# Ledger of designs, part 447: VH-VL binders against o27280

Target 1, 266 residues: o27280
Amino acid sequence: MDSMNVPEVLEIKRIVEESESVKTFIFSWDFRREVRPGQFVMVWDFRDEKPMSVSLIDPVRSEIGISIRRVGEFTDRVHGLSEGDLLGIRGPYGRGFELMGRDILLVGGGIGMAPLAALADEATARGMRVDALVAARTADELLFLDRLEAAGVNISTCTDDGSCGFKGFAHERLLTLEENHDMAAVCGPEPMMFQVMRILDERDVPAQLSLERYMKCAVGICGQCCLDDTGFRVCAEGPVFWSQELSRVREFGRYRRDPAGRRVPW
Key: E = the ipSAE of ESMFold2; O = the ipSAE of OpenDDE; V2 = 0.75 times the mean of E and O plus 0.25 times the DockQ between their complexes.

## First folded at step 20 (VH-VL)

Design ie12 (framework fv_acasunlimab; at its last look DockQ between E and O 0.85; V2 from the best seeds 0.82)
Fold by ESMFold2, look of step 20:
Structure ie12 (fold): chain C 266 residues (1-266), chain A 118 residues (1-118), chain B 108 residues (1-108)
Amino acid sequence: as target 1 above (266 residues)
Amino acid sequence: EVQLLEPGGGLVQPGGSLRLSCEASGFTFSKYWMSWVRQAPGKGLEWVSYISTGGRSTFYADSVRGRFTISRDSSKNTLFLQMSSLRAEDTAVYYCAKWYIGRAFDIWGQGTLVTVSS
Amino acid sequence: SYVLTQPPSVSVAPGQTARITCGGNKIGSESVHWYQQKPGQAPVLVVYYDSYRPSGLPERFSGSNSGNTATLTISRVEAGDEADYYCQVYDESSDHFVFGGGTKLTVL
């Protein structure tokens, strides 16, 4: 519809400070526009528009939440807003995570835990057993631990500096964890996701991974979010892909592209 | 060549038992969830059961729960359906099917007929 | 549980466009897959994720899904397209697969 392509101006109902660098912005939402974990919205601050994953989906309270890490000019401006201030939201867009089976492993790095927190809520509400590996550089950057624990999620942590849980990378911690799950969902830095995907494939665990690429239209017509070697558009065929779809993508885990389309190292 | 073959089937009396098998080749069987789907003569497709990659989780349609048991053996690349307490309404062609992305079925066997009558 | 409804038959002249519908409550929020089945043969996946074509399928096969209706569209229909067509979803609330009742496409 027209509303899918035009931002709706919404009031920030509540702000949750998740860490020094991450805030969750909560809005009232009419769930006639259904939202699934792993889908994204375009957030418009009346100057720029950026894709953000939905981290809270609450049809009972008619609320959604969007978790945003402060990393640049756009996110600095959004972090400066207060409850009652306005943002434009269009969406949701993209393919979300698809649940199956009786248990699921979540592997999240940094802000990548945001869409996985929404998925954890849905999985636990369906009676699935949920294990989560939550990774960050430092303990202070581990996200959603209390929320996941309250939902009954079995949490494992790792930090690059060893300040909480296992010292090291997420894929190294994963090697020491339970091998058998019906499925997995992965979101975080692309190098981490590449290594995690390889381990899950060796364990015969079907996995879905959420990618980020430069986006402009969000409805699949401009071509700015394409993946090499597949023609897939992250905004239309993704952002969530099955590991089998990604296994033939030359760029996955190896390089990224800037807005001009130039290859840059991770 | 990617194939699923369902040898077996046959005629069984009501209340009887029968085990179906589905032999996979041309793909890594252990990496995929598998389903049984049936089709009564002249009727549509009806999902019967599915099983996770490790066999840890099994799921059944209400019409067969408690009577049918799905299992798999990755060392033999084989999916099984143990049917018991068979009824006339279980008469159908039984297909095995491989899951595809999006929870679709991309590879189907040719099916095997199970007839339940006296 | 979730129910999918299809018309029992659709007739079309060669070279014209066939549209086969699959009705379901809020089906536009589901991923819909379509299968072709010719007499005496196993089903063949022809559309998945509402509108994606499997490798090797003619571009004449396409799909859409919105609101309460998913549609399989076959343009420039050929005699070889005569078959039964089934829609399918996975219902996460029940952990069950659901098929529509099937539509027989007749090419006149």
Scores: ipSAE 0.711, ipTM 0.872, lowest interface PAE 1.6, mean pLDDT 89
Fold by OpenDDE, look of step 20:
Structure ie12 (fold): chain C 266 residues (1-266), chain A 118 residues (1-118), chain B 108 residues (1-108)
Amino acid sequence: as target 1 above (266 residues)
Amino acid sequence: EVQLLEPGGGLVQPGGSLRLSCEASGFTFSKYWMSWVRQAPGKGLEWVSYISTGGRSTFYADSVRGRFTISRDSSKNTLFLQMSSLRAEDTAVYYCAKWYIGRAFDIWGQGTLVTVSS
Amino acid sequence: SYVLTQPPSVSVAPGQTARITCGGNKIGSESVHWYQQKPGQAPVLVVYYDSYRPSGLPERFSGSNSGNTATLTISRVEAGDEADYYCQVYDESSDHFVFGGGTKLTVL
């Protein structure tokens, strides 16, 4: 068994254009190496390496998908690649989502829907009822709607500009929903997650939230992704945290550390 | 102090019924899934039942499905286990347990003995 | 049904290291939790998520999980560590919590 810490050079099998700024890259995957929704992989373009969430897990086709938003130099290069091109992939890493109960609420914002889409597939395959609140700035930035619908997910949308669904933020839309769930999974902008977590807590709904931080080693050694006061490493103890764990993290919803270790407010 | 108290155990005849209670204190009961776990004399731990925070979903071990009913009353901070059609093999110490994270249980009651015997 | 296999007993001298194993098919992909139960007492969570300790537990308790085996390690064993130890997972295929058969740790 190859070490999970050695990048495997894989060919891009397919590219799915999810939106103007998001592409999903499909790779063949040996499922002897198990992967769970909420886990991440390190993507290496032979110049730089970045953590990316797994957005598709298909044991039948022996494929995984990695959804990448174009946001900087690394992602610009990756978005310039074509089918047949090569990338280095190592992992998976981190703690993934855990499913419990018979129904689950997914709350996702923007690219945060990537790991939740994978979770939705697993939950529906298990026969769970899945409700998804999909949030974005505009209608054209809503991700994975067709895929979720095909899976039997009950979808509610919200957009900042009202171009699709509820006009407003995810936590505002959530307040209008009366139904409770056995548990919730949340991923998106941290301010969104912070507000959503508050509402879920008030409703006594157990919640898991996936955090995004600067990661370098992915193996809990370098400490670049450490959360203040707790010593939690997002790459090791996360990126999926229970709300009870995040309640202990003072920086949650307030600030993060940049690559230089400086506090950057959200 | 965080505590789970389990009154209601006792002796019952085969085919009989018994209702166990678990009273929670020292934590917000309504925010946690709750479980019953039993232990036959001299044997290991066996999970019995699990209930969601709102009581919307309940789960049972195959050995008790159809005979046992788990429920909860948040206003009283109390977990219940209604047992019916009791069998000799149901003889055990019954523990209530609080869900922690990651499908673990961090708080346990001291347990109550249920003896099913003719 | 998912089955967790533990050795029925482990013996260790004081000050030595005890290792208790829990075997299961691809248990390395599961989250394993460990409980300590002393005679006449309720179980106590000692390790969760394979390797994490609840507050108040000594650093002597540690855990690991890979492949088909999870291991609870107790270093510098004390007389007070004599107890039954149970591993536990959640079986997603059946929605059952599953306990191992338990291991009796004897301090010689």
Scores: ipSAE 0.922, ipTM 0.950, lowest interface PAE 0.5, mean pLDDT 95
ESMFold2 (binder alone), look of step 20: mean pLDDT 93; pTM 0.954

Design ie13 (framework fv_acasunlimab; at its last look DockQ between E and O 0.78; V2 from the best seeds 0.82)
Fold by OpenDDE, look of step 20:
Parts: structure tokens; sequence; C-alpha cells
Structure ie13 (fold): chain C 266 residues (1-266), chain A 118 residues (1-118), chain B 108 residues (1-108)
């Protein structure tokens, strides 16, 4: 159905407060339109449009969830909405995560846990063993812990300030873990992902990483999300990339392009 | 040069056993899942088995489960397929294949013929 | 088990465009890969992730995937393109790699 490019006006069915700065908005979804963890949708508040990862996929309830962190004007407006209010949703877009093997490691930072939470649900439903390293600046910013635990995920936490779990960054915590997995999925701040990828490569663990870039069209036409030197479009070839693909991307972990096309260091 | 070599094929009687090897060179063998794919004479491709990078997880086609064992030795850059209880229908050219991305195979060996006949 | 259906043969004149289809239930939601196999040779990956080409492959090779059909397209067909072509997916429900039955492309 090529109608995926036209925003569908949907009613907010429920709002889950995940943290002080993160809310999950629940929508009814027609699953004739398939959606996979790691894919994103374009959210339209009738003024502006932003890409958001799908954090919940529930075919039983015919619902999807979109987790949004309050970070700017658009997200401020969205966070001001209530149940019953309307948003435009188009998609899903992009390449999602792929599952292989019996054991998977999830490494997430902050809002990066959104797509990984959806992936965890799918992996556990398939009977996979799921280990999750959940990172945040502080304990109150750790996302989806109860949900992951309920799904049977083995959780390890780390916080920058040591308020919960390991004191330090995700890659530092990862170094203390000895067990290898069949594959890994990573999403969070790009500097975190860069360090985590290096460790996983050294351990011969295949890894998928979800990138965040400025996206405008979501259909690979405008080029706003194009990665330097490779021609990869995050909205089309991504946002999920294999580590071997990202190894070809020089800007990865170093800088990104802003809406004006300027290089912005991480 | 990236290369996969498959020695070890040959003629074996029904009920017999045979061990295939696949020697990898030109890439970091330990970083990739590896697979065996076979092709009966005049027929199409059939996946047989694949193994994770660390060898922790193995998977088999229903047609060979319980009879075939896939393994690997990273120190020797070698993939193995131990075949037992061989049947006539196991007669095929056996290819080893390197995992690429997205569950595709980018490098294939030239294959080795296994003939099961009385 | 997941089944991929290919036409057994396709014929095309030199310089024309060949299209090889691969059918499967909801294949449009799967990642489809294509392999070329010439007589007496090992398979060669020609398209991965539905539409991407490995390095070294000519732009004449392209792919698409939607609905229940994936398609390998070979434009400006040459005599050297005569081969068997196989589509392939991964069945997540069974953890099996699945190949199509193969299509013999004949260049007239």
Amino acid sequence: as target 1 above (266 residues)
Amino acid sequence: EVQLLEPGGGLVQPGGSLRLSCEASGFTFSRYWMSWVRQAPGKGLEWVSYISTGGRSTFYADSVRGRFTISRDSSKNTLFLQMSSLRAEDTAVYYCAKWYIGRAFDIWGQGTLVTVSS
Amino acid sequence: SYVLTQPPSVSVAPGQTARITCGGNKIGSESVHWYQQKPGQAPVLVVYYDSYRPSGLPERFSGSNSGNTATLTISRVEAGDEADYYCQVYDESSDHYVFGGGTKLTVL
C-alpha cells in the first residue's frame, strides 16, 4: 500500500510516562501495514514533522507505541497533548533490526532504548535469550526497565553518576562483561555507539547500530540524512546499519550534519 | 584475495560418514557466521547449516538435523561439516559460504562433490 | 515451511531487459537476496537487501521487492548473463535459509 506516504491522522489512545522527559504515545495500528523494530515513523503535529522510532509493537492489541523525548519546540508541543488528541503518522520507514541466533545483546543509551525495547519484545517472543545493557546519565533516566524485566530480559544498568548499577559509560560496563553473544543491537548517543561497536568488533560479535540524523522526506529523496563519503541515506539504507557498513562511514562517532548542512561535532 | 576452499568430498556408501572442510583466507574468519549450502546434480540450491561466529549457536535444515554437525576452528580459519548416516539424497556439491549482511552470502567456495552410492 | 517460487526459465534477446520474479507470502516484508550461478561455477551474490548491488557488479543488475513478489531486473542483457538465478530469504519462524527453485535465463 503506497498510501504509507500520506500521514494518517490518529488519535492518541494512551500516554505512558516513561520518565520526566520521555512519554510513550500509543496508537491503534492496522498491522496490514507491517512494522519492525528499528523502523521509524514521521510524526506530524500539523505544524512540523519529525522522525520517531517505534518503541512498542503489539499485534494482539493492534497498537504501536512511539516514545518521544522532550528536547525542543516540536516535542514540547507533543508532550502537551492529551489522550484523545490527534497526530499525523506516516510510515513506517527505513531498515529495521534483524534477528539471528539464540543469544542477543542489546546496548542502549537514553532514548536509544526505544527501538531496542521493541526489539526485545520480538526477540523474547521468538524464544531468544536477551541481555540488555541499559545506560543513562542518572537512575531516573533509565528507560523501560520494568517492561524489559517483565519480558524476561536480563538487565544490566549503568549510569554516569553511579546512581544505579555500574558507575560509568556503557562501553565501560561492556568491558566487564565476559560473555559473548551471537549478535548485538545498539542504539544511543553516537559516541557511545562508536565505542561499543569497537568492543564488539574486537570480540567478533556481529552488531547492528541505529543512527540518528536529521531527516526531512524519509523516502531517500531530499538527501538531508546522507552520510558523507558513502552515499548512505539514513532514512533509506538505515537507520539500522551493520557495523561493517558503518566502518565505511568516516563521520560516524565524529560529527553529523545539521539542518543547514553544517558539520556539528558530537 | 578472499577465498574459500572445500577439500574432503568423495564417494561414500549409504550409512557412511564423511567430514568436509572449508579453509578461509583473505578475511577475518572469526568475525563472520558461516554456512553450508548444497546442490544436488541438476537441482537448485539447498541450505544445509550455519554457525555463529563463536560457534555457540548452530542451525540445521530439517533434512540433515541429527545427522550433520557444523563446527569451526578459528585458529585454523576452518569450517567443518561432519556428515553421518549418509543417504543417496545427500549426494550433492557442497558449498561453504561466508555471511555478509542482511542474511546474505557474499563469498562462496567452489564446492566439493559428495556422492553417496552403494 | 516458507516457499519461494521462481519461473523455471526466462528467455531474452541480447540488449533487452530480463525480469526474474520470486514469489512468496508477504515476501515484500522480507529481505530478498539474489545469486547468479553459471554452469560449473559457484553462486555469486548479485543483489542483496532487495535492491542493492555488491561492489563490482554492473548497474545493469537491479532489484525490487513489494507485496508478494521480488524481481531481479537485468537491463541490456549480454550473452554472459546466461545463468541460473536464485532468490533467497531467511525464514525467522524456522531459522532456515530458503532458496527459490532457480530460474534459467537464456539469452537468445
Scores: ipSAE 0.899, ipTM 0.940, lowest interface PAE 0.5, mean pLDDT 95
Fold by ESMFold2, look of step 20:
Structure ie13 (fold): chain C 266 residues (1-266), chain A 118 residues (1-118), chain B 108 residues (1-108)
Amino acid sequence: as target 1 above (266 residues)
Amino acid sequence: EVQLLEPGGGLVQPGGSLRLSCEASGFTFSRYWMSWVRQAPGKGLEWVSYISTGGRSTFYADSVRGRFTISRDSSKNTLFLQMSSLRAEDTAVYYCAKWYIGRAFDIWGQGTLVTVSS
Amino acid sequence: SYVLTQPPSVSVAPGQTARITCGGNKIGSESVHWYQQKPGQAPVLVVYYDSYRPSGLPERFSGSNSGNTATLTISRVEAGDEADYYCQVYDESSDHYVFGGGTKLTVL
């Protein structure tokens, strides 16, 4: 008998090229296995297995979408696949975002916008007002803008190089935006999330932040996804945390871990 | 010490009005959603209302919508419940409660009795 | 509106294990929280997020949640555990908090 979850082998139904470096892979999905924005799946290419965020949750078409940035050998292989090819999927895992109140601010950096796009769809379907700050290094890397606009999201953009919207970092753009929201959701590079969290805390805006850590088993057994100081496991207690949980974590925003578990500065 | 303090309630006639207050101490009041929860004598807990951290958004149980108004004053660390058009079924102990992660309540006041005489 | 169903009462001998159920449609997809209320007192949070204990609560309080049933488990029950117990969720479809009807735990 298996001691771990076994991936289900699924056919790639469609591939959407979101940018030069990001593709969304769409699969048929049995929604008896519920999926919540902010949860992740493990994607298996028959050689290796990596966690990936769900960016599309469509119960009407019985589909999910998984957005993957090409950043290394595993993701290069996956980006080389075509419609009709197979991938293993197991999950979903982890704590998703929780919605409350009448309005929400989304702050997404790069691929971090993927789980927030799924959350935006849920929030707008519930009648919430959604403001999104979408950040990237360049204009061509701003993700999901058309989808967010079609959903009725109020979009602000920033780019490091100024090629679209505000020139600068997400936290700098945030300082120029309306301060009063019932809650926020944040996902992106950890240093960005740390700076954004500090601003939101000062504004008394409760925030949920989605963290990415190197993960192998996805059920909290292996311990590779732990945050220092707290023993939190990103795959079991997270990946979504409230800002109150993260304010006590010395590691957050200061360093990351390589696959061997060694601390590496951001 | 972390606490929520409600002053004493009272006896009110049907159709009357009463304002409850809840003073917070020992935590950063402005950072939390706040709720009122009531309990009729011999009955279970019933959520009444909550308010967002900035006071901008308010929510009410169907049983009180249009008659009760929740508000807050962060400069005084105080939560309020303005009750009007009171009915006998509004008779209960009224608790204020602080939001906790997961949308739970971790800190409760000791409650104050409101009696609406038939 | 979303409904949570609890048994009205549960009896248990000291030292044994009490199990208090909270039924709800797809409650396994909700985060379930549990409160203890002793006579004349305010509720006290004893479990949140289905199974987490607040700081300072004894390890003998635990919880689980799957399918249509969440369960509060109290092992090695003591006389001091005699109280009413309520489950609670937040219903995102209505933007309302929902409590179960409560369960009186009697320690014989």
Scores: ipSAE 0.772, ipTM 0.897, lowest interface PAE 1.3, mean pLDDT 88
ESMFold2 (binder alone), look of step 20: mean pLDDT 92; pTM 0.948

Design ie14 (framework fv_acasunlimab; at its last look DockQ between E and O 0.77; V2 from the best seeds 0.83)
Fold by ESMFold2, look of step 20:
Structure ie14 (fold): chain C 266 residues (1-266), chain A 118 residues (1-118), chain B 108 residues (1-108)
Amino acid sequence: as target 1 above (266 residues)
Amino acid sequence: EVQLLEPGGGLVQPGGSLRLSCEASGFTFSKYWMSWVRQAPGKGLEWVSYISTGGRSTFYADSVRGRFTISRDSSKNTLFLQMSSLRAEDTAVYYCAKWYIGRAFDIWGQGTLVTVSS
Amino acid sequence: SYVLTQPPSVSVAPGQTARITCGGNNIGSESVHWYQQKPGQAPVLVVYYDSYRPSGLPERFSGSNSGNTATLTISRVEAGDEADYYCQVYDESSDHYVFGGGTKLTVL
């Protein structure tokens, strides 16, 4: 892993429609470049380049999957692509999830389930017991349920509108779940992650949380992904942090920054 | 301030048993995985065992599996190692160690010597 | 299972730079931690996550990790740096912590 890579242009091998708003794009991948759950790639559509979660890591089939939610101009263009079309991919980058113990709780909100689905596959392959709390606004936005079930994951769901599972927020559902896990991994909207982190800390469950920030270089040089107070670069020291690292970060869960660096409420 | 203290240790014959303890102070003991790490005289560090924060999950090096049992009591801020079927190669200084970010160890006890000989 | 290899000893003059290596298959994909142990004392963490220093450690302690080699670098070596140094990882495939065999740093 050099300081900075050029994108490799890859053909979209297959597209999986995960929901109305989320597609997984599958590519052939040379696993001499190792990929770990929680690492990210930069996806280039020949006009712009954005960080995206790796949701499938399959060395046996020599495939990776990148899950992309339609949220703006870049992702609209990528969602308009077909199998056989080309995308540039550079990476992987960042620090992935670290596994310990015999069981793990996954808490994912929306597209945040993407890196957790990859982690679930690795954890179950290692023989860990995996519980997943999958959260979304509505039932049709719950991601990866069939895949998680096939992997042997014990799934709990919640939806803001109550259309599937528990009606309410992820942290509210968490309060009703068993407290005894060796560790947790959390990814989703930052306010959700903050509330979940506080509950897990009170339960003495060590947690890792995956953050999202604006990125350009992805290797820690440009400074665009820095966190307030600590100067942590999400692309270099993260995107996955232990909760103990995040307790020193004032901005976590309280505000975010736009590409111009302005504070914006969640 | 932050401290791990291992009272105990001593001389034990082969096949014997000994229970080590490690008392923690200056940090919230229940929030951290804990380990035992040993060092035979003149040799390097060898990890022995770790235990999860709730005590639910325990792990052992192959060299001690089935003979040693790690446990903890969070009400007393104490980590334990029950050693049974002791062998000469178990002779070492035994350290307790606290988990740190990245699966490192930031706080170590001063160690206690266990000697297994006839 | 996973093995970490360190040279048994390294000698360096005061004021020079010591480099202590830790070899492992694809160790660049692991988080590597380093400990200093002086005679009769417990180990002390000096580098974690390959290159981070615990609070209170001098800037002259640094680390790197890529490919099959992690390196602890001690610049402007002092007599007080004479100690044994161990690298360590966590091996997820075995659920075991793994230490290197240790390197004795001698300051002449």
Scores: ipSAE 0.791, ipTM 0.904, lowest interface PAE 1.1, mean pLDDT 89
Fold by OpenDDE, look of step 20:
Structure ie14 (fold): chain C 266 residues (1-266), chain A 118 residues (1-118), chain B 108 residues (1-108)
Amino acid sequence: as target 1 above (266 residues)
Amino acid sequence: EVQLLEPGGGLVQPGGSLRLSCEASGFTFSKYWMSWVRQAPGKGLEWVSYISTGGRSTFYADSVRGRFTISRDSSKNTLFLQMSSLRAEDTAVYYCAKWYIGRAFDIWGQGTLVTVSS
Amino acid sequence: SYVLTQPPSVSVAPGQTARITCGGNNIGSESVHWYQQKPGQAPVLVVYYDSYRPSGLPERFSGSNSGNTATLTISRVEAGDEADYYCQVYDESSDHYVFGGGTKLTVL
C-alpha cells in the first residue's frame, strides 16, 4: 500500500458541471484507503497543490468526486482540464463528520455543500432522516439539489436575491424552521456558519462545522492552518470541528490567516 | 463543580422493575447527549442506552432492548433509566455518562449498584 | 457486532513506559477513546479521538491508532497509574457503543 502522503496520479474519469463556477471531477478510488465525508484531499496539477473536499464517495462504483469552484489561477487551470487528463491526489486528510442520531440537519452555503452532499449520501444510506438547508447567492449557484432530492433528502433553499426559496441568509431561514434535530452539520462561508452555530446552540442541537483555512502540508507540520489561541490545526484537528471546540477559537467568524500569515477579516 | 449523581439503586427480584435517576449539576444538561453504562461485578464496561439532547432519539444495547427505557427531564436536569423484567445478568453498577465530543464521555457519575437476586 | 480486543493485563516498573493495545478490524479508521478506572471509582476519560488529552490530564498519557491496533501509551509510569484501562468506539452499523474488555495495568 502506497503512503497516503505520496500523490497518486489519477485520470479524470468524468466531469460533472454543477454550476457555472463549480465542476465535480470523478476519479477511480481504491477504497482500501478509506475516506469519510468532511475529509479533504490535496489536489496537484503538477504546478501547484490545493486542498479540496470530497463531495462524492461511491464504494459501489469505486469512485470519489471532488467539487472545485473556479476562484483563482489553480482552479482556472483545473477547470480547463478534460476527461482523460491527469491530476495528482494525495490523502484523505483531516477529521470528517460523525453521524449521530436518527435525524440530521445539514446547512450548507455555496461550495460548502460539497462535503455535506457526501455526508447526505452516507446518512440516507444508513436510514437517517436528512433535512438540508441549501443556501447560495442566487438560484443558479445552488448546488447538488437534484442529487440530494434523489437521495431522499428534504430540501429547503434560500438565496440572497430571493430567486429561489427563502429570500435571505441561511441563518434567517433556519430561524423559520421549528423542527429540532439530533445533530447538525454545517459548511459554508464562515460568517454564515458563525450565525448558524449560535442558533443551533440556543436550540440545544449539537453541531459540527467544517472550516476552511490556508493549508500547505496537510499533515499538521507546517502550522499554516493553525487557529489562534487554541493551536488547533485545521488539517489535523479539523477541518470538521464540534461547536464546543470552535467556541474556544477566538478567530472563528471574525478573521483568518492569509498565505503570508496576516489577519484577513471575513 | 460538574457532577452526576445516581440515586435509586438497590435489590430487586427477578422479573421486577426499578427506576434509576441521574441528577446533573455544574453544566447545561440540555445541551448534551446522555448515556447509561453498566459494569457487572468484576467485569468490564458495557454500554446500555443513549438519548439525544431533546429526547427525540433513544438507542439501546441488544441485551436490554424492550426492557429498559431511557428518558430525560431538562427542567430537572435529570436522566432516567426505567428497568423492567430484570434478570440476574442485569446485576451491575450503573453509571450515567455525559457526552463530550464525538462519541466520548467526559463526565461519569459514581455509579449505583443494582442487584437482581431471588 | 464490532469487537475490541485488549490484553487482560500489562505489567510495568515505575518510571518505565506502559503500552496498552486495543485491537479491532480496521480500527484505524475509527475514533478510539480511552478510559481509566481505578478500583472502586468511576471511569475517567484519558484520551479521546485516538490521541487527544482532556484538560487536566498529564502529557504522560498519549494515544495512537493505525491499521488494526490502537495504543494507549503511559510514559514515566507512576504507582497511581495502576488501574483498569478500557478502549471504546462507536459501531455505526449497529448504533452501539463498544468497549474493550479492559486491561489491568500493574505497577511493579
Scores: ipSAE 0.899, ipTM 0.940, lowest interface PAE 0.5, mean pLDDT 95
ESMFold2 (binder alone), look of step 20: mean pLDDT 92; pTM 0.949

